VH-VL binders against b0r0t1r1705to1887. Designs and how they scored, part 22

Target 1, 183 residues: b0r0t1r1705to1887
Amino acid sequence: RLRVLADVSGSMYRFNGVDGRLERSMEAVCMVMEALESYEHKFKYDITGHSGDGFDIELVRCDKVPKNNKERLKVLKTMHAHSQFCMSGDYTLEGTEHAIRELAHEEADEHFVIVLSDANLERYGISPDRFARVLTSNPQVNAFAIFIGSLGDQADRLQKTLPAGRSFVAMDTKEIPQILQQI
Short names: E, the ipSAE of ESMFold2; O, the ipSAE of OpenDDE; V2, 0.75 times the mean of E and O plus 0.25 times the DockQ between their complexes.

## First folded at step 8 (VH-VL; framework fv_ifabotuzumab)

Design m6 (at its last look DockQ between E and O 0.90; V2 from the best seeds 0.00; counts 0 for: pae E 3.2 > 2, grease 19.5 > 18.9)
Fold by ESMFold2, look of step 8:
Structure m6 (fold): chain C 183 residues (1-183), chain A 120 residues (1-120), chain B 107 residues (1-107)
Amino acid sequence: as target 1 above (183 residues)
Amino acid sequence: QVQLVQSGAEVKKPGASVKVSCKASGYTFTDYYMNWVRQAPGQGLEWMGEINPYSGYTYYDEKFQGRVTMTRDTSISTAYMELSRLRSDDTAVYYCAREGDYGNYAMDVWGQGTTVTVSS
Amino acid sequence: DIQMTQSPSFLSASVGDRVTITCRASQSISSYLAWYQQKPEKAPKRLIYKASTRQSGVPSRFSGSGSGTEFTLTISSLQPEDFATYYCQQYYSYPLTFGQGTKLEIK
């Protein structure tokens, strides 16, 4: 059982013109859906979002996973529309904590939480030590971070702070399928 | 009502160990980190470390590494802090303190404190 | 380690006065700061977390402000029950650290 968390906050929409952050997040979600389409026999997955409006925003339900490009495009349009109209705010820590708690109670052989995040935690005022603690808070839930679109040395510094084997850097969204295979 | 109740005062000789208990009630014990903080007479507060009651995982301040052990028994909602090889400067009041969740990670509920006196 | 420095260490004030206590961090802690009140022979009580969020049940005369490295606790009109020692504490990074305390006494 696998939950992927994506940032759909208003800041993703508002600053997309500056650094392409919303576009990268949507590309990452698309790559996740494509990477998992042939593994439905191994994984029951969903994708949820976090924003200023909350941290359990439904993007992909595990009982209605997209099967074609039309359905995947609908997910991306939902991300775009939500980010356009929601409040600003970052709930990365809260959303990750909530996802871990929810999945710990579900029946499965293994539980996975994957957080898609911008590597600029300090820009958002997010403590790396607090994030690392959240990722390791429940040994029954395997929680991971995938950092998207950051510069190499910034990402390297963040990986040194976060738990070994619990964080990955995707400098290009095309790397995400390979990273998911490692998990 | 959320409450933390600690074990009673202890008097110890140098070189001994002390184990302080902290019984939680009024909330789900395993959902919240537990911290231990001490206060020497006339001095400020000193963080000693934390435990995740769900996993049992701990993180200690380096000043206490090798002397402190934090444990818990989830069946009775109780956290423990043991400090070994006691010295006279370990004389202090020892507090357990629950941490909040969902971004509220400061210590929101404190036990009443346990006085440990180390003298020969 | 992040050092937390409070100013002043000691205050003498009268009922009704406005009091400000400052806390400085040796490096940025964003808004990961809490304020505690401790009366003699009692455990600390949390007043403020996230730099400015008042704990439920704490009177509105207590307010917190600041971010980064500079923080303040303000008591807008002192009451007799406010004479205590006040501590700031960062929870941005390990190890967690407290300020040295500010003792607020009756003038």
Scores: ipSAE 0.438, ipTM 0.770, lowest interface PAE 3.2, mean pLDDT 82
Fold by OpenDDE, look of step 8:
Structure m6 (fold): chain C 183 residues (1-183), chain A 120 residues (1-120), chain B 107 residues (1-107)
Amino acid sequence: as target 1 above (183 residues)
Amino acid sequence: QVQLVQSGAEVKKPGASVKVSCKASGYTFTDYYMNWVRQAPGQGLEWMGEINPYSGYTYYDEKFQGRVTMTRDTSISTAYMELSRLRSDDTAVYYCAREGDYGNYAMDVWGQGTTVTVSS
Amino acid sequence: DIQMTQSPSFLSASVGDRVTITCRASQSISSYLAWYQQKPEKAPKRLIYKASTRQSGVPSRFSGSGSGTEFTLTISSLQPEDFATYYCQQYYSYPLTFGQGTKLEIK
């Protein structure tokens, strides 16, 4: 059982023109969907978003995963539209915590939570230490963070703070499929 | 109602150990982190460490590393803090304090405190 | 470790006064800041968390503000029951740390 948590907050839209964060996030989500297409028989997965509207925003349901590019595009459009019109706020920690708690109650051989995030956690007011604590809050759930891009040494700093083996840096979204295969 | 009830006052000699208990009620014990904070007479608050009651994972302040042990018994919703090799400057009121969840962090519920006196 | 410095350490005021207590962090803690009230021989009570969110049941005269390294607790109109010691606390980074406290006394 796998849950991917994506940031679809308003800041993703508002600052997309500055650093392309929303586009990168959408691309990452697309890469995840494509990567998991061949493994649907092994993995039951869903994609959930967080924003100022909440931390359980449905993007992909486990019983209705995208089967083609058109359906994938629809998911991306949903992400874009939501980030454009949602309330202000960030629920990265709450969303991660919720994902872990929810998955822990589901029957599976293994449980995984993958948080897609920007390496600029501090700019969003997110504590790396707190994030690390949340990721390790339940031993039954293997929670990981994939940081999309890095400004300067931020990725390195996060790697030092987060538990070993619980975070990955994707400088290019094209690296995400390989990261997923490692999980 | 949510409450934390701690064990009674302790008097110990230097070099001894003390184990303080904190019984939780009114909420799911394993859903919240438990902190331990102490306060020496006339002094401020000092964080000692925390425990995840679900997993048993702990984080201690380095000042107490090697002397403090935090544990829990989920069957009776009770957290324990044991401090060994006691010295006079360990004399303080010791508090257990629950931390919130889902962004509601910091310590929202406190025990009544346990006075530990270390004297020859 | 993140050091939290409160000012002033002691404050004398009268009922009805507007009181402000400041807390400074040695580095940015974003909004991971809580305020506690402690009365003699009692356990601390959380007043504010996330820098500005008031605890349920806390009177509206209490307010928190600030982000990054500078934070303030304000009591708009001091009441007799408000004379106590106040502590700020950061929970941005481990170890968690408290300010040294501000004792608010009656003038």
Scores: ipSAE 0.856, ipTM 0.926, lowest interface PAE 0.5, mean pLDDT 93
ESMFold2 (binder alone), look of step 8: mean pLDDT 93; pTM 0.952

## First folded at step 10 (VH-VL; framework fv_ifabotuzumab)

Design n1 (at its last look DockQ between E and O 0.89; V2 from the best seeds 0.00; counts 0 for: pae E 3.2 > 2)
Fold by OpenDDE, look of step 10:
Structure n1 (fold): chain C 183 residues (1-183), chain A 120 residues (1-120), chain B 107 residues (1-107)
Amino acid sequence: as target 1 above (183 residues)
Amino acid sequence: QVQLVQSGAEVKKPGASVKVSCKASGYTFTDYYMNWVRQAPGQGLEWMGEINPYSGNTNYDEKFQGRVTMTRDTSISTAYMELSRLRSDDTAVYYCAREGDYGNWAMDVWGQGTTVTVSS
Amino acid sequence: DIQMTQSPSFLSASVGDRVTITCRASQSISSYLAWYQQKPEKAPKRLIYKASTRQSGVPSRFSGSGSGTEFTLTISSLQPEDFATYYCQQYYRYPLTFGQGTKLEIK
C-alpha cells in the first residue's frame, strides 16, 4: 500500500511564476503516476494533496488510478486548479501525519508514504525536526520525502536533519522514477 | 475524559535513581508523544525529553542525556521517566505532558506533577 | 538551543486592564510557539498554540500573535482568575525550550 502526498497549496500557484514550483510539483506527480503504472497489479496506491483547504485532498483514488495520459492530465489540472483557488496555508506535516496514520490501519504487507515537497520547507514555516519526527512516527509505515527543488543547498540542509535514507533530492523531476525504485 | 495521572511524591538521596510513572486514559496512548517537563522550586519549566509511545523512540535534552531514561508500557498506557545519579538540583516537580497531533503540537494535557526531593 | 526570552518577568496589573506579554526567540521559529498559564501548585495549562490558535475552552480575552522571532500574548481585559505565571514555549527545534516566565500579579 502506497500513498503519495503532494503539495497543492496556494503558495505553489502564487510563486509559480517566480520559480516554477507548481509546475515542478505537477511534473513530479506525473512522473510518479507514470512510474507506478507498471506496478498497479502489485500494490495499491493513491495520491492525496494538501493545502490550506485541508490535508486529505483526493487527487488519485486507489480504485481508480489513471490509465492513460488524458487521465493523468486531468489529475494535473485538478492540482493546478486547486492551488489557484484554495485557501492559504500549508499542511505538509499534518498531511504526512494523517497519511501515515491512515495507512497504518490498512491491511497490507508493506506500507509506504511518499511526500513530494520542494526544498523550501523552512520558507513555508515547516520545521525540519518536526517533519523528521512525523516521518518516523510509525515504524509500520515507511515514510519518505522527495524534495523537488532547484536549490541544492536547501536540500542538503534538509537531508542532514532528516533520518538517513528517509529523504531524497530530485533536482530534476526525471530522477523521481529512479528514486522510487530505491524506496 | 483525557487525563494523565502521575505517581506519588518521592524522596531520594543523592546518587540514587527515581522512576516516575504517568498513566494515560481517555485516549489512544500510542497516538501521542509524551513529554516530560520539570520545574525546580520557584523556577521555570524545563523540557527533559519526549517518547513516542508507539515506537518507543525518545528524544532527550542533552542536559539529561545519560541520566534520563524514558520508557512506556503500552499494555497499561503508562509512561515512565527514570532519572539516575540524582543530585540536589534535581529537586523539582516533574510533569508528564501529552503533545497534540495534526499540527496542534505542544503540551495540551498535563499530569498533576510528581514532587521529587533529593536531600542528604 | 533556541533561547526564549519573555518580557516582562514581572507584571502588576489591575482587573480590567489590558495586558501584553512578549516572547522573543533567538532564531526564527515560524509559528511553533505555545503559551501556557500556570497557577501556584498547579500544572501548566496550554492557552495558545501555533502562535495564535486559542485552546478550546480558553476565554476569548486571551489572544496570541506573532511569527518568526517575536510573539505576544494579550489579555484584553484582565480577570481575577488570570493572575498567574505565563510561559512561552517553542517547539520548532529540539530541544524544546521555554521562556523564563512572566508572573502577573495583582496591583
Scores: ipSAE 0.862, ipTM 0.928, lowest interface PAE 0.6, mean pLDDT 94
Fold by ESMFold2, look of step 10:
Formats: sequence, C-alpha cells, structure tokens
Structure n1 (fold): chain C 183 residues (1-183), chain A 120 residues (1-120), chain B 107 residues (1-107)
Amino acid sequence: as target 1 above (183 residues)
Amino acid sequence: QVQLVQSGAEVKKPGASVKVSCKASGYTFTDYYMNWVRQAPGQGLEWMGEINPYSGNTNYDEKFQGRVTMTRDTSISTAYMELSRLRSDDTAVYYCAREGDYGNWAMDVWGQGTTVTVSS
Amino acid sequence: DIQMTQSPSFLSASVGDRVTITCRASQSISSYLAWYQQKPEKAPKRLIYKASTRQSGVPSRFSGSGSGTEFTLTISSLQPEDFATYYCQQYYRYPLTFGQGTKLEIK
C-alpha cells in the first residue's frame, strides 16, 4: 500500500515562473503514474496533495487509478487548477505525519509513503531534523522522500541523517521511475 | 484528562543510578513523543532527550549520551528515564513532557516532576 | 547547538503593566519556538507554540510574535497570577534548547 504526497499549494502556482516548481511536481506525479501502470496487481496506490486548503486532497484514488494518457492528463489538470485557487500555506510535514498515521492502520503486507519535495527546505522554513524524524516515526510505515531539483545544504544534511535508501535526489523528473523501483 | 504522573522523590549517593517513571493517561500513549527535561535548583530548563513510545527509538542530548537510557512499557503506558553514574550536579527536578503532533511538537503536557537529590 | 538568549533576565512590574520579553536565537529557527510559564515548585506550562499560536485555555493577554532569530512574548495587562518565570524554547534542531529564563516579579 503506497501513498504519494504532492504539493499543490498556491505557492507552487505563484512561484512556478521563478523556479518551475509546479511543473516539476506535475511531471513527478506523471512519472509515478507511468511507473506504476503495470504494477497495480502488486501495489494498491493513491496520490494525495497538500496545500493551504488541507493535506488530504485526492489526486488519484487507489480504486480508480488512471489507465491511459488521457486519464493521467486529467490528474495533472486537477493539480494545476487546485494550485491556482487554493489558500496559501505549506503543510508538508503535517501531511506526511497524517499519511503515515493513516496508512499504519490499513491492512497490508507493506505500507509506503513517498513524499515529493522541493529540495530547498530552508526557503520554506522546514526543519530538516523534523522532516527526518517524521519519515522515521513509524517502523511499520516505510516513508521516503524524493527531492526534486538542485540540492542545497538542507537536502544533504537530511540524506546524511537517514539510513541509506530513505531519501533520493531526482535532478530531473526522468529519474523518478528508477527511484520508485529502488523503493 | 491528559495526565503524566511521575514516580516519587529519590535520594541517591554519587555513583548510583536512578530510574524515574512517567505514567501516561487520557490519550494514546504510543502516538506522541515523550521528552525528559531537568531543572537544577535555581537554574533553568535542560532538555535531556526524547523517546518515540511506539518504536522505542531515542535521541539524547550529547552531554547525557552514555549515562542516560530512556525506555517505555507500552502495556502500562509508562515511560522511563534512567541516569547512571550520578554526580552531585545531577541534583535536579526531572520532568517528563509529551509533545503534540501535526506541527505542534513543543511540549504540551508535563508531569509533576521528580526530585532527585545526589548527596554524600 | 542553537543558543537561546532571553532579555531581560529579570523584570519587575506591577499589576496592570504591559510587559515584553524577547528571545534571540543564534541562528534561524523559522517559527519553531515555544513559550513556557513556570511558577515555583510547579511544572512548566506551555503558553505559545509555533512562535505565535496560543495554547487553548491561555488568556488572550498573552501573545507571541517573531520568526527567524528574534521573538517576543507580550503580556498586555499583568494579572496577579502572571508573576512567574518565562522560558523560550526552540524545537527546530537537535538538541532542543531553552532560553535562560526571565523572572517576572512584583515591584
């Protein structure tokens, strides 16, 4: 059982012209859907978003995963539309904690949470130590972070404080399918 | 309704160990990190470390690393802090304190404190 | 380690006064700051977390502000029960650290 968290906040939309963050998040979600296309017999997955409006925003339901490019495009359009109209705010850590706690109660052989994150945690005022603690907070839930884009000191520090295989860097979104296979 | 009740005062000699208990009630014990904080007479607050009651994983302040052990028994919702090789400057009140969650990670509920006196 | 420095260390004031206590971090802690009140022989009590969010049940005369490295606790009109020691605490980075405390005494 696998949950992927994506940022669909208003800051993703508003700053997309500055650093491409929304486009990278949308590309990452697309790569996740494509990578899991032939594995739904092994994995029950969903994709949820977090924004100023909350941190349980359904993008892909586990019982209605997209089966073709047209359906995947609809998911991406939903991400884009939501980010345009949502309240400002960042709930990355809170959303991750919620996802881990929620999945821990589900019946499955394995529980996975994957967080798609901007590598610039310092700009958002997100504590790397708190993020690392959240990812390792429940041994029954295998939580991972995929950092999209360039690495700063905070991303390096987080990778050093986690066991190998708990965090990954995607310099571009094309790397995401391989990273998911490692997980 | 949420309460943390600690064990009673202790008098110890230098070189001994002390184990303080902290019984939780009114909430799901394993959902919230537990911290230990001490306060020497007339001094400020000093964080000692934390434990995840679900996993048993700990983080200690480096100054206590090697002398402190934090454990828990989930069947009775109780956290423990043991401090070994006691010195006179370990005389303090020792508090357990629960964190909140979802960004509310500062300590929101405190035990009443346990006075540990280390004397000759 | 992140050092937390409170100012003033001692404050003498009268009932009805407005008081301000400041807390400075040696490096940015974003908004990961809490304020505690401690009365003699009592455990600390959390007043404020996330720099400005008041704990439920805490009177509105208590307010917090700041981010980054400078933070302020303000008590708008002192009451007799407010005479205590106040601590700030960062929870941005391990180890967690407290300010040295501010004793608020009756003048």
Scores: ipSAE 0.413, ipTM 0.760, lowest interface PAE 3.2, mean pLDDT 81
ESMFold2 (binder alone), look of step 10: mean pLDDT 93; pTM 0.950

Design n2 (at its last look DockQ between E and O 0.84; V2 from the best seeds 0.00; counts 0 for: pae E 4.1 > 2, grease 19.1 > 18.9)
Fold by ESMFold2, look of step 10:
Structure n2 (fold): chain C 183 residues (1-183), chain A 120 residues (1-120), chain B 107 residues (1-107)
Amino acid sequence: as target 1 above (183 residues)
Amino acid sequence: QVQLVQSGAEVKKPGASVKVSCKASGYTFTDYYMNWVRQAPGQGLEWMGEINPYSGNTNYDEKFQGRVTMTRDTSISTAYMELSRLRSDDTAVYYCAREGDYGNYAMDVWGQGTTVTVSS
Amino acid sequence: DIQMTQSPSFLSASVGDRVTITCRASQSIYSYLAWYQQKPEKAPKRLIYKASTRQSGVPSRFSGSGSGTEFTLTISSLQPEDFATYYCQQYYRYPLTFGQGTKLEIK
């Protein structure tokens, strides 16, 4: 069982023109959906978002996985629309913690949480130490972070503080399918 | 309702060990990290470490690494802190303190404190 | 380690006064800052977390502000029960660290 978290906060919309953060997140979600298309027999997955309005925002249901580009585009439009009209705030820690607790209660052979994160945790004011603690908070849930972007110096620091194989750096979104196969 | 009750005062000689207990009530013990903080007479607060009561995982301040052990017994909702090879400068009040969750990681509930005196 | 420095270490004020206590971090802790009140021979009590969020049940005369490296606790109208020592504490990075404390005496 696999849950992917994406940031759909108002900050993603408002600063997208400055650093492309919302577009990067949407590209990452698109790459996840495409990469998992051929592996649906191995993974029961969903994709949820977090924002100032909450951290359990349904983007892709596990029983209604997108099957074509039209359906995938609709997911991306939902991300865009939500970020445009929601409250500001980065809830990465809260959303990850919630996802780990929720998945721990589900029946499955293994539980996976994957957090898609912009490499700028410190620019968002997110403590790397607290994030690392959240990722390892429940032994029954295998939690991973995929850091996306050319600003990998913060991601490199977090990757060094986690056990091997718990974090990955994607210099661009095209690396995401390979990273998911490693998991 | 939420309450942390610690064990009674201890008097120890240098070189001994002390184990302080902290019994939690009024909440789900395994949902919240437990911290240990000490305060020497007339001085400020010093963080010693934390434990995840669910997993048993710990994180200690470097100053206490190798001398401190934090454990818990989930069946009686009790956390423990053991400090070994005691020195006179370990004389302090030792507190357990629960931290919040969902981004609220500051310590929101404190025990009453346990006085540990280390003297010859 | 992130060092937390409080100013002043000692403060004497009258009932009704506005009191300001400053806390400075040696590096940015963003808003990962809490304030505690400790009365003599008692455990600390949390007043503020996330730099500015008041704990439930804390009087509105207590307010916190700041982000990054400089933070302020303000008591807008000092009451006799506010005699205590106040500590700031960062929880951005391990090890968790406290300021040295500010002892507030009511004249």
Scores: ipSAE 0.329, ipTM 0.746, lowest interface PAE 4.1, mean pLDDT 81
Fold by OpenDDE, look of step 10:
Structure n2 (fold): chain C 183 residues (1-183), chain A 120 residues (1-120), chain B 107 residues (1-107)
Amino acid sequence: as target 1 above (183 residues)
Amino acid sequence: QVQLVQSGAEVKKPGASVKVSCKASGYTFTDYYMNWVRQAPGQGLEWMGEINPYSGNTNYDEKFQGRVTMTRDTSISTAYMELSRLRSDDTAVYYCAREGDYGNYAMDVWGQGTTVTVSS
Amino acid sequence: DIQMTQSPSFLSASVGDRVTITCRASQSIYSYLAWYQQKPEKAPKRLIYKASTRQSGVPSRFSGSGSGTEFTLTISSLQPEDFATYYCQQYYRYPLTFGQGTKLEIK
């Protein structure tokens, strides 16, 4: 059982013109969906978003995963639209904790939570220490973070703060499939 | 009703150890972190550490590292804080405190406190 | 460690007064700030978390504001039961740290 948590907060849209963070997020989600396509027979996955509106925003249901590019595009459009009109706020920690808690109750041989996040956690007022705690809060659930679009120095700082093996940095979204293979 | 009930007052001599218990009820014990905070007479609050009741993982303030041990018994929803090599300045009221819900990492429920007196 | 400094340490006020307590962090803690009320021989009670979110059951006269390094707790109209010691606490980084407290006394 796998849950992917994506940031669809207002800041993603607001500052997309500056650094393309929403586009990177959407690309990341797309890469994840494409990467997981060949494994749908092995495990169930869903994609949930978080924003100022909440941390349980349905993007992909486990019983209705995208089957083609058109359906994947629809997911991305949903992300874009949500980030454009949602309330201000970031619920990365809440969303991650919620995902871990929910998955822990799901029947599966293994449980995974993958958080797709901007590489600059502190930009959004997210405590790396607290995030690390959340990621390791339940040993039954393997929680990981993939930070997208990070500067080298910031990526290094994150790697030092977060538990070893629980965080990955994707400077390019094209790296995400390989990262997923490592998880 | 969510509540934390702590063990009774303790009187110890310097060099001894004290173990305070905190029994949780009214909620799923393993879903929330448990903090320990102490308060010396007439002084402020001092965070000692935390434990994840599910995993047993702990984080201690360096000030207490090597002297404090936080544990839990999930079967009875009870957290324990043991402080060793006691000294007079360890005299304080010790509180257990639950951290809040999702992303709310402040302490929303407190025990009634346990007075620990260290004297010769 | 992140140092939390409250001001004032002591405050005298009358019923009905507007009271403001300030908490300063030695570095930015964003919104990872909580306020507690403690009455004599009682455990602390959480009033505010996430800098400005009021705990359920806490009267509306209590409000928290601020972000980064400066935070304030405001009691819009002081009531008799509000005389107590107040503490701010950061939970942005380990170790968690409290302010030294503000004792609010009746004038």
Scores: ipSAE 0.836, ipTM 0.918, lowest interface PAE 0.6, mean pLDDT 93
ESMFold2 (binder alone), look of step 10: mean pLDDT 93; pTM 0.950

Design n3 (at its last look DockQ between E and O 0.04; V2 from the best seeds 0.00; counts 0 for: pae E 4.8 > 2, placed apart)
Fold by OpenDDE, look of step 10:
Structure n3 (fold): chain C 183 residues (1-183), chain A 120 residues (1-120), chain B 107 residues (1-107)
Amino acid sequence: as target 1 above (183 residues)
Amino acid sequence: QVQLVQSGAEVKKPGASVKVSCKASGYTFTDYYMNWVRQAPGQGLEWMGEINPYSGYTNYDEKFQGRVTMTRDTSISTAYMELSRLRSDDTAVYYCARESDYGNYAMDVWGQGTTVTVSS
Amino acid sequence: DIQMTQSPSFLSASVGDRVTITCRASQSISSYLAWYQQKPEKAPKRLIYKASTRQSGVPSRFSGSGSGTEFTLTISSLQPEDFATYYCQQYYRYPLTFGQGTKLEIK
């Protein structure tokens, strides 16, 4: 059982013109969906978002994963639209905690939570140390963070703070499929 | 001055509920997590759970799941901890304690404690 | 849950003594450890966090060390006001857990 958590907060839209963070996020989600397509028979996955509107925003349901590019595009459009019109706020930690909590109650051989982040946690008032605590909050659930973006230095610092093997840096979204294979 | 002021002592019967308040002052209430820790007479410290005052999201120890409810009123910078279905072994001093969200973790400021006595 | 075990549970010492309290975690908690001092009928007071960072206002005679699973709190020269109960606490993983405490008494 796998849950991917994506940031669809207002800041993603607000600052997209500056650094393209929303576009990168959407691209990352797209890469994830494409990468997981071949494994749908092996495990169940869903994608949820977090924003000021909540920490459990449905993007992809495990019983209705995208089957083609049109359906994937619909997911991305949903992300974009949500980020544009949602309330202010970031629930990365809450979303992660919720994901871990929810998955822990589901029957599966293994449980995974993957958090997609743009490595700007501090900008959103999120402490890397607390994030580390959240990621390791339940031994039954394997939680990981994938930091996406051009902020290599920030991502590297985050990796040093987070538990070993629990964070990955994707300077290019094209690296995401390989990262997923490592998880 | 940063301080947490808790409500007064409570005496309850088994099966009842108790709600303890913790009023924060001297800092931005929503910038710190609020923890609740209890201590039975002559015993050690026991973490009960935490609340993010900003979002209202809570994390409870499984031991208290279903019996504890942590809430907050941001308009008055007050956190609440309600414990239901009280039993004798719930007799303890209950503390609220703030925890930073920005790298300075652990509980740096504590309330004075609220004594809750559960007796028939 | 991560179990925190302190040693000793009781310690008698004299003013001026060097005192060491140990805390062991059942699994690695990196440096996510805090030490608290508690005096009778008072709330705990944070002394050390991140295993070795001293709280502002805490005397220099208090020091913390360790990482992973083993940690120590050291009082280099015990003062009269230092007689209290000390607790270690991990905040690496939920639920947060405390050691059973070490009561430091005057000899």
Scores: ipSAE 0.415, ipTM 0.818, lowest interface PAE 1.1, mean pLDDT 92
Fold by ESMFold2, look of step 10:
Structure n3 (fold): chain C 183 residues (1-183), chain A 120 residues (1-120), chain B 107 residues (1-107)
Amino acid sequence: as target 1 above (183 residues)
Amino acid sequence: QVQLVQSGAEVKKPGASVKVSCKASGYTFTDYYMNWVRQAPGQGLEWMGEINPYSGYTNYDEKFQGRVTMTRDTSISTAYMELSRLRSDDTAVYYCARESDYGNYAMDVWGQGTTVTVSS
Amino acid sequence: DIQMTQSPSFLSASVGDRVTITCRASQSISSYLAWYQQKPEKAPKRLIYKASTRQSGVPSRFSGSGSGTEFTLTISSLQPEDFATYYCQQYYRYPLTFGQGTKLEIK
């Protein structure tokens, strides 16, 4: 059982023109959907979003996984629209905690939470120490972070703070399928 | 009603150990980190460490590393803090304190405190 | 370690006064700041978390503000029951650290 968390906050929309962060997040979500398409018999997955409006924003249901490019585009349009109109605020810690707690109560052989994130945690006031603790908070749930399009030194600092094997750097979203195989 | 009830006062000699208990009620014990904080007479608050009651994971302030052990028994919703090689400057009130839920990591519920006196 | 510096250490004020207590962090802690009230021989009680959010049941005369490195606790109209020691605490980075405390005495 696999839950992927994506940032659909207003900051993703507002700063996208500066660093392309929303476009990278949307491409990362698309790569996840494509990478898992042929493995749906082994993975029950969903994708949820977090923003200033909440941390339980449904993007992909596990019983309605997109099967073609048209359906995947609808997911991406939902991400874009939500980020455009939502309240400011970051729910990365809360959303990750919530996802871990929910999955711990579900029946499955293994539970995975994957957080797709911009490595700007510290610059957006998100405590790296608290995030590291959240990722390791429940040993029955394997929680991981994938940092996308990060500047190398910022990603390196975050990986030194985060538990070994619980964070990955994708310099390009095309690396995401390989990272998912490691998980 | 969320409540933390600690064990009674202890008087110890230098070099001994003390183990303080903290029984939780009114909430799901394993969902919230438990912290231990002490306060020497007339002094401020000093964080000692934390435990995840679900996993047993602990994180201690370096000042206590090697002397403190935090444990729990989930079957009776009880956390424990043991401090060894006691010194006279370990005389303090020891509190357990529950961490808040979801991204609010400040301590919202405190035990009544346990006075530990270390004297020769 | 993040040092938390409170000022003043001691404050004497009259019932009805507006009082402020400041807390400075040695580095940015975003809004990961809590305020506690402790009365003699009692456990601390959380008043404020996330710098400005009041704990349920805390009177509205208590308010918190600030972010980054500078924070304030304000009591808008001091009451006799507010005689206590007040602590700020950061929870942004380990180890968790408290300010030295501010003892508030009613004149």
Scores: ipSAE 0.284, ipTM 0.731, lowest interface PAE 4.8, mean pLDDT 81
ESMFold2 (binder alone), look of step 10: mean pLDDT 93; pTM 0.949

